# VHH binders against Ni-sirohydrochlorin a,c-diamide reductive cyclase complex, component CfbD (cfbD): the designs that were tried, part 40

Target 1, 370 residues: Ni-sirohydrochlorin a,c-diamide reductive cyclase complex, component CfbD (cfbD), of Methanosarcina acetivorans (q8tjz8)
Amino acid sequence: MTQKEISIIHPRPSSIVAALYTLRDLNVDVAILHGPPGCSFKHARLLEEDGIHVVTTGLDENGFVFGGHDRLVEVINKSIELFNPKILGVVGTCASMIIGEEMHDAVLEANPDIPVIEVEVHAGYHNNTRGVLFALESALDAGIIDRKEFERQEYLLIKATEVEKRFGAASKEYLAPSRGDLKYKVAKRLIELLKEGKKGLVIMNAKKETGYMFADITLAVSEVAAALGKKENLVNMANIDPELGLPRVRQHAQYIMRDFIAHGVEIHEIIGGMDEYPIAGEKVSELIKEKYSDYDFAVITGVPHAIPMENLQHMELISITNGPRQVLPLKEMGHEHVLVEIDLHPKTLGVSEIVESEFGATLREVAKEA
Key: E = the ipSAE of ESMFold2; O = the ipSAE of OpenDDE; V2 = 0.75 times the mean of E and O plus 0.25 times the DockQ between their complexes.

## First folded at step 19 (VHH; framework vhh_brivekimig_d4)

Design y4 (from w3 with S103Y Y104S Y107T; at its last fold request DockQ between E and O 0.96; V2 from the best seeds 0.85)
Fold by ESMFold2, look of step 23:
Structure y4 (fold): chain B 370 residues (1-370), chain A 123 residues (1-123)
Amino acid sequence: as target 1 above (370 residues)
Amino acid sequence: EVQLVESGGGVVQPGGSLRLSCAASGFTFSSYGMEWVRQAPGKGPEWVSSISGSGDTTLYADSVKGRFTISRDNSKNTLYLQMNSLRPEDTALYYCARGTGYYSGKTPRFDYSSQGTLVTVSS
């Protein structure tokens, strides 16, 4: 049998993945991908570690255009039976708005007794930012978030892009990856600073995806300082406000703060939510100018390049990033020591507690020698 | 030697209130962060609330925020959980737990817990 092939313009996979990550942050329990969106769902399966199930209707392009309604109703009902979700996401991976009406009609027919967020990921020049916005707009339309939170998220996306353009690796024509400075040598230097009675800031400005590992560095520095009788010389700052962000983002901040409390580490300054890393540096700069201008060094984890240098320039800076291409830009900004934690996202996906970092482990080992 | 003894559980109507207590002995109470944890029948443990050793920092799971209040009296070595606006889904065994006070890379969050007191919210 011969038929004309019907070509459908498909969204880029990065936009689909970004939408799914945003649904995870909204505490969507199961997300249904409606139709065959392209080549790979490998990244979607990584989301299972955070407690979201991703299923597909499995349609080829012909079924997606001409018969997807009944299949979607079937998958909705089966997903509810199998997973008993509290909130459901339905992501239409179509090239046209006509499929969106088919998707909505299927959700209405299935009539689930739980909230549903219906997301259309449109074709075009899309990137991760557009995928996030598609999901957020759909959550706003479904009443899952209010306008204030949508506008806050949109603002933070803009600010994150600005930080990358001004200070990130993307501000350079070409950068080779680097492993940064040797962790053993920097750990020894940090211990020397503490033994000399120097006063330090420990600033966690982490992304929501890697916060559990960067928080370990705060634990390690604090515990080593305590063993030296120097804990009072440290001020801990962290972007873990437990009331800011989408539900799962708040939950991560809550779990990290819970773990700090349990392990006996005080956070003296909350500098923002975990989604506020692009702007938390403004608060850091204000705090240093107002209260900590006489401090000697800083340990900065996560996104150190998002912190303005104006009030940091006089300090010895020990900065830990997960971006191998960020090493040279950070050194050029004035960060004296730059360390790299590689592969943080896979190591922290699905965890609900602080996990040991490479630098934290190194610092603990070097401290035993002191 | 380290002892955590909870009390205050019972049966209550939806919308009612209970106050749980956890008496601590055998250690310097004010040096340790404390938690309340609950476990509903047939389910795993659920973190409810945390409080720092000084009492200055408190933290709540979203499921209880605005309804529950954690507090401590370091002069009496006692941890409290005031539970208001109780719902049937709050039915669980509630226990207090002591934070370890250190982290070595794989240290559990707490090292001692009480046996638990049953809270039942039903009509």
Scores: ipSAE 0.782, ipTM 0.938, lowest interface PAE 0.9, mean pLDDT 84
Fold by OpenDDE, fold request of step 24:
Structure y4 (fold): chain B 370 residues (1-370), chain A 123 residues (1-123)
Amino acid sequence: as target 1 above (370 residues)
Amino acid sequence: EVQLVESGGGVVQPGGSLRLSCAASGFTFSSYGMEWVRQAPGKGPEWVSSISGSGDTTLYADSVKGRFTISRDNSKNTLYLQMNSLRPEDTALYYCARGTGYYSGKTPRFDYSSQGTLVTVSS
């Protein structure tokens, strides 16, 4: 049954931005936005902090009328000169689309001796996944990824879309942002559960770099449990398979796992890669059925709404997300406690180690008083 | 006092092998995750490999995966790094580090490290 495409009226990330992040995941050194200097400014700046150079052709009204070809050639050459990139990305915009020139012509004229990922994209797509797909397709063509990885990514993209449409920000015409429940109250409840000797699953199902902060929650819960002598009551699950994902995604998983090892936290179950957050719930469900059916509560971080509820119905759920608009859907799904880590994503860009979360910090503080 | 003393570094030709050792003392070795880190001249430190306290979990950077093997003998309080198929880019000061073993706020990943042993891969 083709779910009737609802008209979503709240803002969502653009395909341009999606393309940029994909390029980052592919370890592109320089991404050129062929458009006005303000296009995707916020995300461009964020990405610069994450190790990718983002430059713009700076198209203006003159460019809109007379074209941006020459400017793009110039910026390509300048970028190569300045940064000596191994891989170059060129990303279109609404402006370039309207101008109607082929970006490829500029790339040909510039004739770089390095692979170029060309992404002809604009912000007018109904689904922002187009930016990802176009970037991946171009990467495949350039020989940066193989067919197997491309197909894997494509599959995951489809699954991610399904999750978002069913339970995520694309599930309703409008979702009001919420800060969720009070962190200190939920922390108290979690501590109470632990004190009572309840068994808990700590499930990190994080999307890429967001895992650096969500991992702190795993650490915090373990720390508190240990302090209470209840460490054995917890099972940690995480989607941090270090072998899966595009290069940057794998790196995130590796670094997070590294940190878990260093901080003495055992991950009992690897439930997928950090790009497999849409399907990690399948593994979780299987594990619960097989091993953990008698557990009492679950702390789920990252993308809680991707975890099927079928095997979670008997558990008290504490979910932590970075999406304010995800609060209502999670509540409707039956998650009793829903917390939001505000500004999590910006805080995890450019990091290489676990970052303390607000809830983690809160939990630690509350535990001191308990 | 916590001590970590590395050994086994030296000069090898490309394609050669070395085995590094890190002798630990002053703490319960098996209770801590350990890691190897290297620093090449003019570059920042690079994480190489990690191993859990029990030795059940090992992890490698992509740059060394398939070539390096981390292991430990808890009965001897010793960490090892077997390095095979060495490349010039593997040239670096290698040091072992002890994971902090806990995390509370902004806790560093490791709290003790060795002085380092030099590995030079050159023709």
Scores: ipSAE 0.912, ipTM 0.975, lowest interface PAE 0.4, mean pLDDT 94
ESMFold2, look of step 19: ipSAE 0.699; ipTM 0.906
ESMFold2 (binder alone), look of step 19: mean pLDDT 79; pTM 0.782
OpenDDE, look of step 19: ipSAE 0.904; ipTM 0.970
ESMFold2, look of step 21: ipSAE 0.740; ipTM 0.925
ESMFold2 (binder alone), look of step 21: mean pLDDT 80; pTM 0.789
OpenDDE, look of step 21: ipSAE 0.882; ipTM 0.966
ESMFold2 (binder alone), look of step 23: mean pLDDT 79; pTM 0.783
OpenDDE, look of step 23: ipSAE 0.883; ipTM 0.967
ESMFold2, fold request of step 24: ipSAE 0.643, 0.694, 0.716; ipTM 0.893, 0.911, 0.916
ESMFold2 (binder alone), fold request of step 24: mean pLDDT 80, 80, 80; pTM 0.793, 0.793, 0.793
OpenDDE, fold request of step 24: ipSAE 0.910, 0.911; ipTM 0.975, 0.975

Design y5 (from w3 with S103P; at its last look DockQ between E and O 0.79; V2 from the best seeds 0.81)
Fold by ESMFold2, look of step 19:
Structure y5 (fold): chain B 370 residues (1-370), chain A 123 residues (1-123)
Amino acid sequence: as target 1 above (370 residues)
Amino acid sequence: EVQLVESGGGVVQPGGSLRLSCAASGFTFSSYGMEWVRQAPGKGPEWVSSISGSGDTTLYADSVKGRFTISRDNSKNTLYLQMNSLRPEDTALYYCARGTGYPYGKYPRFDYSSQGTLVTVSS
């Protein structure tokens, strides 16, 4: 079967930004942007808070026209002297490819004694997966990941793309942003379900570092249920397998699991790694069919649209996403209540502990009044 | 009165082993998750390992996985850290910490910690 490709006109991150986040997931210490100093600046600042030094060759008009070979060699050598990195990344920008810059020759001339991941990707691509794929291919070539992990990552990227095209922000040519349903009203409804003795699934299917905030919702629901004497009516599921994923992704799972232990909340079902959000829904659906088909409602955080509906459609669904353009698709799938954590992504970069969510705080406050 | 008292630190050669203990009192030990944290001189705290109240779930930082083993004996109110194949970079003040048991991401994950026992790995 064939699927018509649609034209997406709402804002999307560039392939260069996607490459930078992939380099972060690989624990690259320094990333050099080969091009002008303003390229990807907003995200570069956020990544520096996560412990990655992002620098630029800072090409001016002459360097743009004639190439920046010598400048790149200089920046490589200076970066090694200043930061003493274990892994170096070099990312080609739109300026370098317009002038036909041969980035690899500069890396060879500098001849650093550490691994270098060379990513040649540009912001002009309408599908940002090329930035991810090229970074992963370069990491494989540099020996940073093995073939088995590369194939796993490639598979997961394909599945993530398919989910977004079918059910996500890429499913329509244009999707208007929405702030979702009112958090206090949904919190009141959730407390009502618990007071009525309804049985619920609390499913975190989070994408990597976004889990630091979505995990607080798991904490909040557990707290409120315990206060009502209904803790045993809940089953917590989460995609926090600490053995799966690129190094930083495993670290996120480790820290979130550490924090669940410390906060006294049990996760009854591990549904995959934090990079497996596109496919973890298959495990969720299997578990519901086999063990939890008589449950009445579900609180689903992260990427709820990746969970197949066939075993959820009889439940009242309370779904929390960080994508304001995801609200309409989720409602169309049958999610009765859809909430948005607006500033989740910037607030979860660089953190190493579960952080307060807006819905979690709202639920706790409403529970005091009820 | 919550008290956490650690012991077992000392000086060892690279490749050696040590076992740390943390004696807990003043609370229902089995109801709380526990962790080990270390702090090298002039550096910030580094999480090492965690264990659930029942002991059924254990977790390790990548830097120590395969070399360290966390355990607990709830009948003796004691937490342990078995440290094998020690390296110079393991040199630090090691302390145990009690998880808050409060399910709220606004709060720090632990509420009480011991004063620490020094582990020095040198030839």
Scores: ipSAE 0.742, ipTM 0.925, lowest interface PAE 1.1, mean pLDDT 86
Fold by OpenDDE, look of step 19:
Structure y5 (fold): chain B 370 residues (1-370), chain A 123 residues (1-123)
Amino acid sequence: as target 1 above (370 residues)
Amino acid sequence: EVQLVESGGGVVQPGGSLRLSCAASGFTFSSYGMEWVRQAPGKGPEWVSSISGSGDTTLYADSVKGRFTISRDNSKNTLYLQMNSLRPEDTALYYCARGTGYPYGKYPRFDYSSQGTLVTVSS
């Protein structure tokens, strides 16, 4: 049954943005947007907070007509001079696409002594994963990643797409954003469950840097449980394998794990890397069947909709996501409590330590009264 | 009073080895995760390695992975860092630090650190 391609009408990240984030994950020092100054401005600025220099060729109406080759060469040279990058990224835009010049020609002319990841991309792709793939392909060509990692990433992208189409933001033509359930109410319920002596799984299935805030929820739950003398009632799971993923992704996992160690929180089960959020649910399901079938509730943070429901049906579920449009799908899946950490992603860009979450903070406060 | 005292620093040739020790006192050592941090001249602090209270979990920065080994002896209240295959870029002041433990709250990752021991790798 050819799944009727749903025409999604709510906004989604562009392939240009996806490419930029991929460059970040590859620890590119400078990314050049070959386009107008305003292209992907918001994300460009966010990425700058995460340590990548994002510059633009500043194409204008004249550039659209007469070409942008010379300007790109100039900006490449200038970027090298200013930032002395180890790796340079060049990302196309709708403007560069329309102009029709080959970005590679400009790179050849500039002839940098450093690897250059060239991403010929525009915002007109139906699937934003194209930006990721193009970046990875170029990285492979440049020898920045090996074939094994490329194939791994490609596989994960496919799986991520499947998850989003089935249960995520791509699952419906339109998903209205929601703030989810009241954090205070859900915090009370969680505390009640703990007080009753219920067994709980705390599952972090986070996407890359978002884990810095989701990890706080893991900490908060552990802290509250300990305060209630119920620490042994919890099992912590997290997709923070420090050995998996592109360089920046691995670093996130390392830093988060480091912080867990520092705060005395044990992660009982590593369920994957921070780029394996689409498939981490498989491991979770296996673990539940093998070890945790008698548990009563689960707190799931990050990408809850990627966790298969087959082994969660008997549990009371508390899910925390950063996507307002994920609320309805999660509710429809059977997640009883769904919370949203608003603006989580911008708050976790550029950080190197766990960041306090609103729900974590709420939970801690409510616990003081318990 | 919480005290952390490091030792074992010195000058070594590239490819050489050193073992750092951090003696802890004033708290229940086994209840806290510990970490090593280093600071090279002109650079900011760099996390090196962490170890859980029980010692069951260890973690390393990519820059030292495969070369450094963190360990602890809870019976002696001592943290160790075995450094092998040392490189000039490993030159730094090395600090041991105590994780904050509970409560997490608004506390930083660690609450106490040693004074630092100098490791110099030079030909």
Scores: ipSAE 0.881, ipTM 0.959, lowest interface PAE 0.5, mean pLDDT 93
ESMFold2 (binder alone), look of step 19: mean pLDDT 81; pTM 0.817

Design y6 (from w3 with Y102S Y104S R109S; at its last look DockQ between E and O 0.73; V2 from the best seeds 0.61)
Fold by OpenDDE, look of step 19:
Structure y6 (fold): chain B 370 residues (1-370), chain A 123 residues (1-123)
Amino acid sequence: as target 1 above (370 residues)
Amino acid sequence: EVQLVESGGGVVQPGGSLRLSCAASGFTFSSYGMEWVRQAPGKGPEWVSSISGSGDTTLYADSVKGRFTISRDNSKNTLYLQMNSLRPEDTALYYCARGTGSSSGKYPSFDYSSQGTLVTVSS
């Protein structure tokens, strides 16, 4: 059934931004935005906190008319000098697109002795996944990733798009943002379920670095259950396979797993890598069918809407997402409790340890009174 | 008082092997995940490996995967790190650390209370 392409009118991340994050995932040391200094400023700053240097060619009105080639060469050379990168990224912008010069010519002229990932991208793509794809293609060409990983990433990208179109932020023309349900109320309910001796699945299906905060919810639920003498009633699942994903993605999984180990939290089921959030639900469904069909409730963090509902219909669902626009779709899917961790993504950029979540904190506090 | 004492460091040629030990006291050793961290000269601390309280789960940094093996003997309150195929870049002070329980509301702080043991890999 050819899903009718919906014209989405709410804002979404651009392909430029997507490319930048992909470069980060590839452990690029320096990313050069070939455009005006304000292009993707917010995300550039966030990425800097995550260890990637983001610089700009600073194209202005003069550059728009007369070209940006020389400036790009200059900035490439300067970046190499300043940061001694192992890998360099060059990302196009709407400005560079309009100018129409080939970025590759500038790279050739600069002739760096290091791999360069060139991403000819602009913000005019309807699908922001183009930025990811272009970055990966260039990385492949540069020998930074192999064909197998490229194909894997491409597949995941397709699946992610499907999930978003069907149940996510791309599922409607407009989705109003919501803060979701009250965290205090949901915390009380979770505690009630535990006190009643109900069996629960704690499922983390997190996208990359967002897992640092979602993991706190896994910790908090475990802590509360332990305090109630009901730790054995819980099964923890998480998409934190440290062997899967681009270098930075693997690192996130490693650090989160490290912290789980440190806190004595056992992950009973690994359901995929931190880039496999679109398909991790398949594993979850299989596991439920095979081992956990008698469980009563599920706490799902990260990308709950990627988990198929087929085997979740009999469970009381508590879902935590970082997308305010995801609340309505989740409710429509049948998720009874939907919470939003506001500004989760910015709070997890640049971190290397589990970060306390609002819901986790709330749950811990409510448990003290129980 | 929690005490962690590292030993086993030394000078070794590239390609050589060392086994580090960490003697733990002052806490219920088996109840805590343990980890190795190293710090090379002029660099910040780098996580190396972790092992769960039971020893059932192990984890390694990419830089040491396939070369290092973390293990523990809970009956002896001792953590180990077998290091094989050592490289010059492995030169560092190695520390053992334990995970801190979340009961205190403190997110993962590792106790590095030890002096560490020096590993030098040089030709």
Scores: ipSAE 0.445, ipTM 0.789, lowest interface PAE 1.3, mean pLDDT 91
Fold by ESMFold2, look of step 19:
Structure y6 (fold): chain B 370 residues (1-370), chain A 123 residues (1-123)
Amino acid sequence: as target 1 above (370 residues)
Amino acid sequence: EVQLVESGGGVVQPGGSLRLSCAASGFTFSSYGMEWVRQAPGKGPEWVSSISGSGDTTLYADSVKGRFTISRDNSKNTLYLQMNSLRPEDTALYYCARGTGSSSGKYPSFDYSSQGTLVTVSS
């Protein structure tokens, strides 16, 4: 059984980008890009901003046929000498299946004494989940993750795709970007709810490193509520289980939880890992049904469209996303207020601590004026 | 004036134990989350462990989980780090730091740190 698929025409990430960020999440120390030097410049720059050493074999078309193997062996050996990595990634940046055979044979000849993740990114794939799966399969083969974690990641990827098709960026043929509602006006409304003694849920359902900025909204709401004597009217939920996810994902959760401790902010309900944003909403829904059905409003950050509406329908929803194309779908689901953290990506790349959000800053400023 | 003074560093054989202390003064200790941070030669700072103001919530870096235990005695204004099964890679300057607390969301999230005590793990 199948359903009608919508043809999507607005910008989306490529399989190459997805595979490279999967290597980042696995804490690869050095990524060797096997192929032409110019075709991967953007991806190399992004990885280097995250602290990954990126090197290239720099092949032209003839090099793929006549010298790719020997060049790759040379670059592997040199990378190990220069960087002493704990994990090495080798990424084929061409659609050629011949490159894949050269990659494995070269790794065997170099015979490194460290794990190697070999990824061939298929340029013809239109679905970026295939790039993620190739990287994860290679990590499994290299012993960096076990079968249970691979199957968990595969399941989460399927669920993330389903959420985006039903309620997200893939839910319509075209979605225009929007900056959402005015942050100043929503901040005033939130302060009004707190002053009225309303009970609120503050739910962070963030995707990986995006949590560094969304967590600031939890801090800001807690700060304002404390100043009003209303901190006990709030319940904080967050998908920051420090034991779940690929190594970098667990590290994000650890650093965010560390910073919540530093700010004296309690997280009352841990709703999953930072890779579980597509499914953490079931835990949220059960918690509301069992313990919080009498709450009046919710502040939902990250991936709010992944939270089932069944137990949220009676609440006033203030939802914050980093996807400008998410505004219309969220409004159609019934989210009354929708805000966008438009600059989130450049502010969260390569960071290891919570960073101030635009809405957090706005909320703090409005609270001083009130 | 906020002061954090650590002690308990030294030289120990692999597999050994040390207990670090951090004496706090000049603030209401129980109101603040605290952390231990270490810095190995030639490396940047590495977060080790955190504990909430009440002591009810603790958190550890993967590299030390199961071997190190953070604790605090709020009646003595003292933070502790019990370090067991020490390895050569634990060699570093260890220092404690205070969180900024719930009165501000300002960054950085830690506003005071101690000078540091050297832990050396070697044969």
Scores: ipSAE 0.698, ipTM 0.901, lowest interface PAE 1.3, mean pLDDT 85
ESMFold2 (binder alone), look of step 19: mean pLDDT 79; pTM 0.779

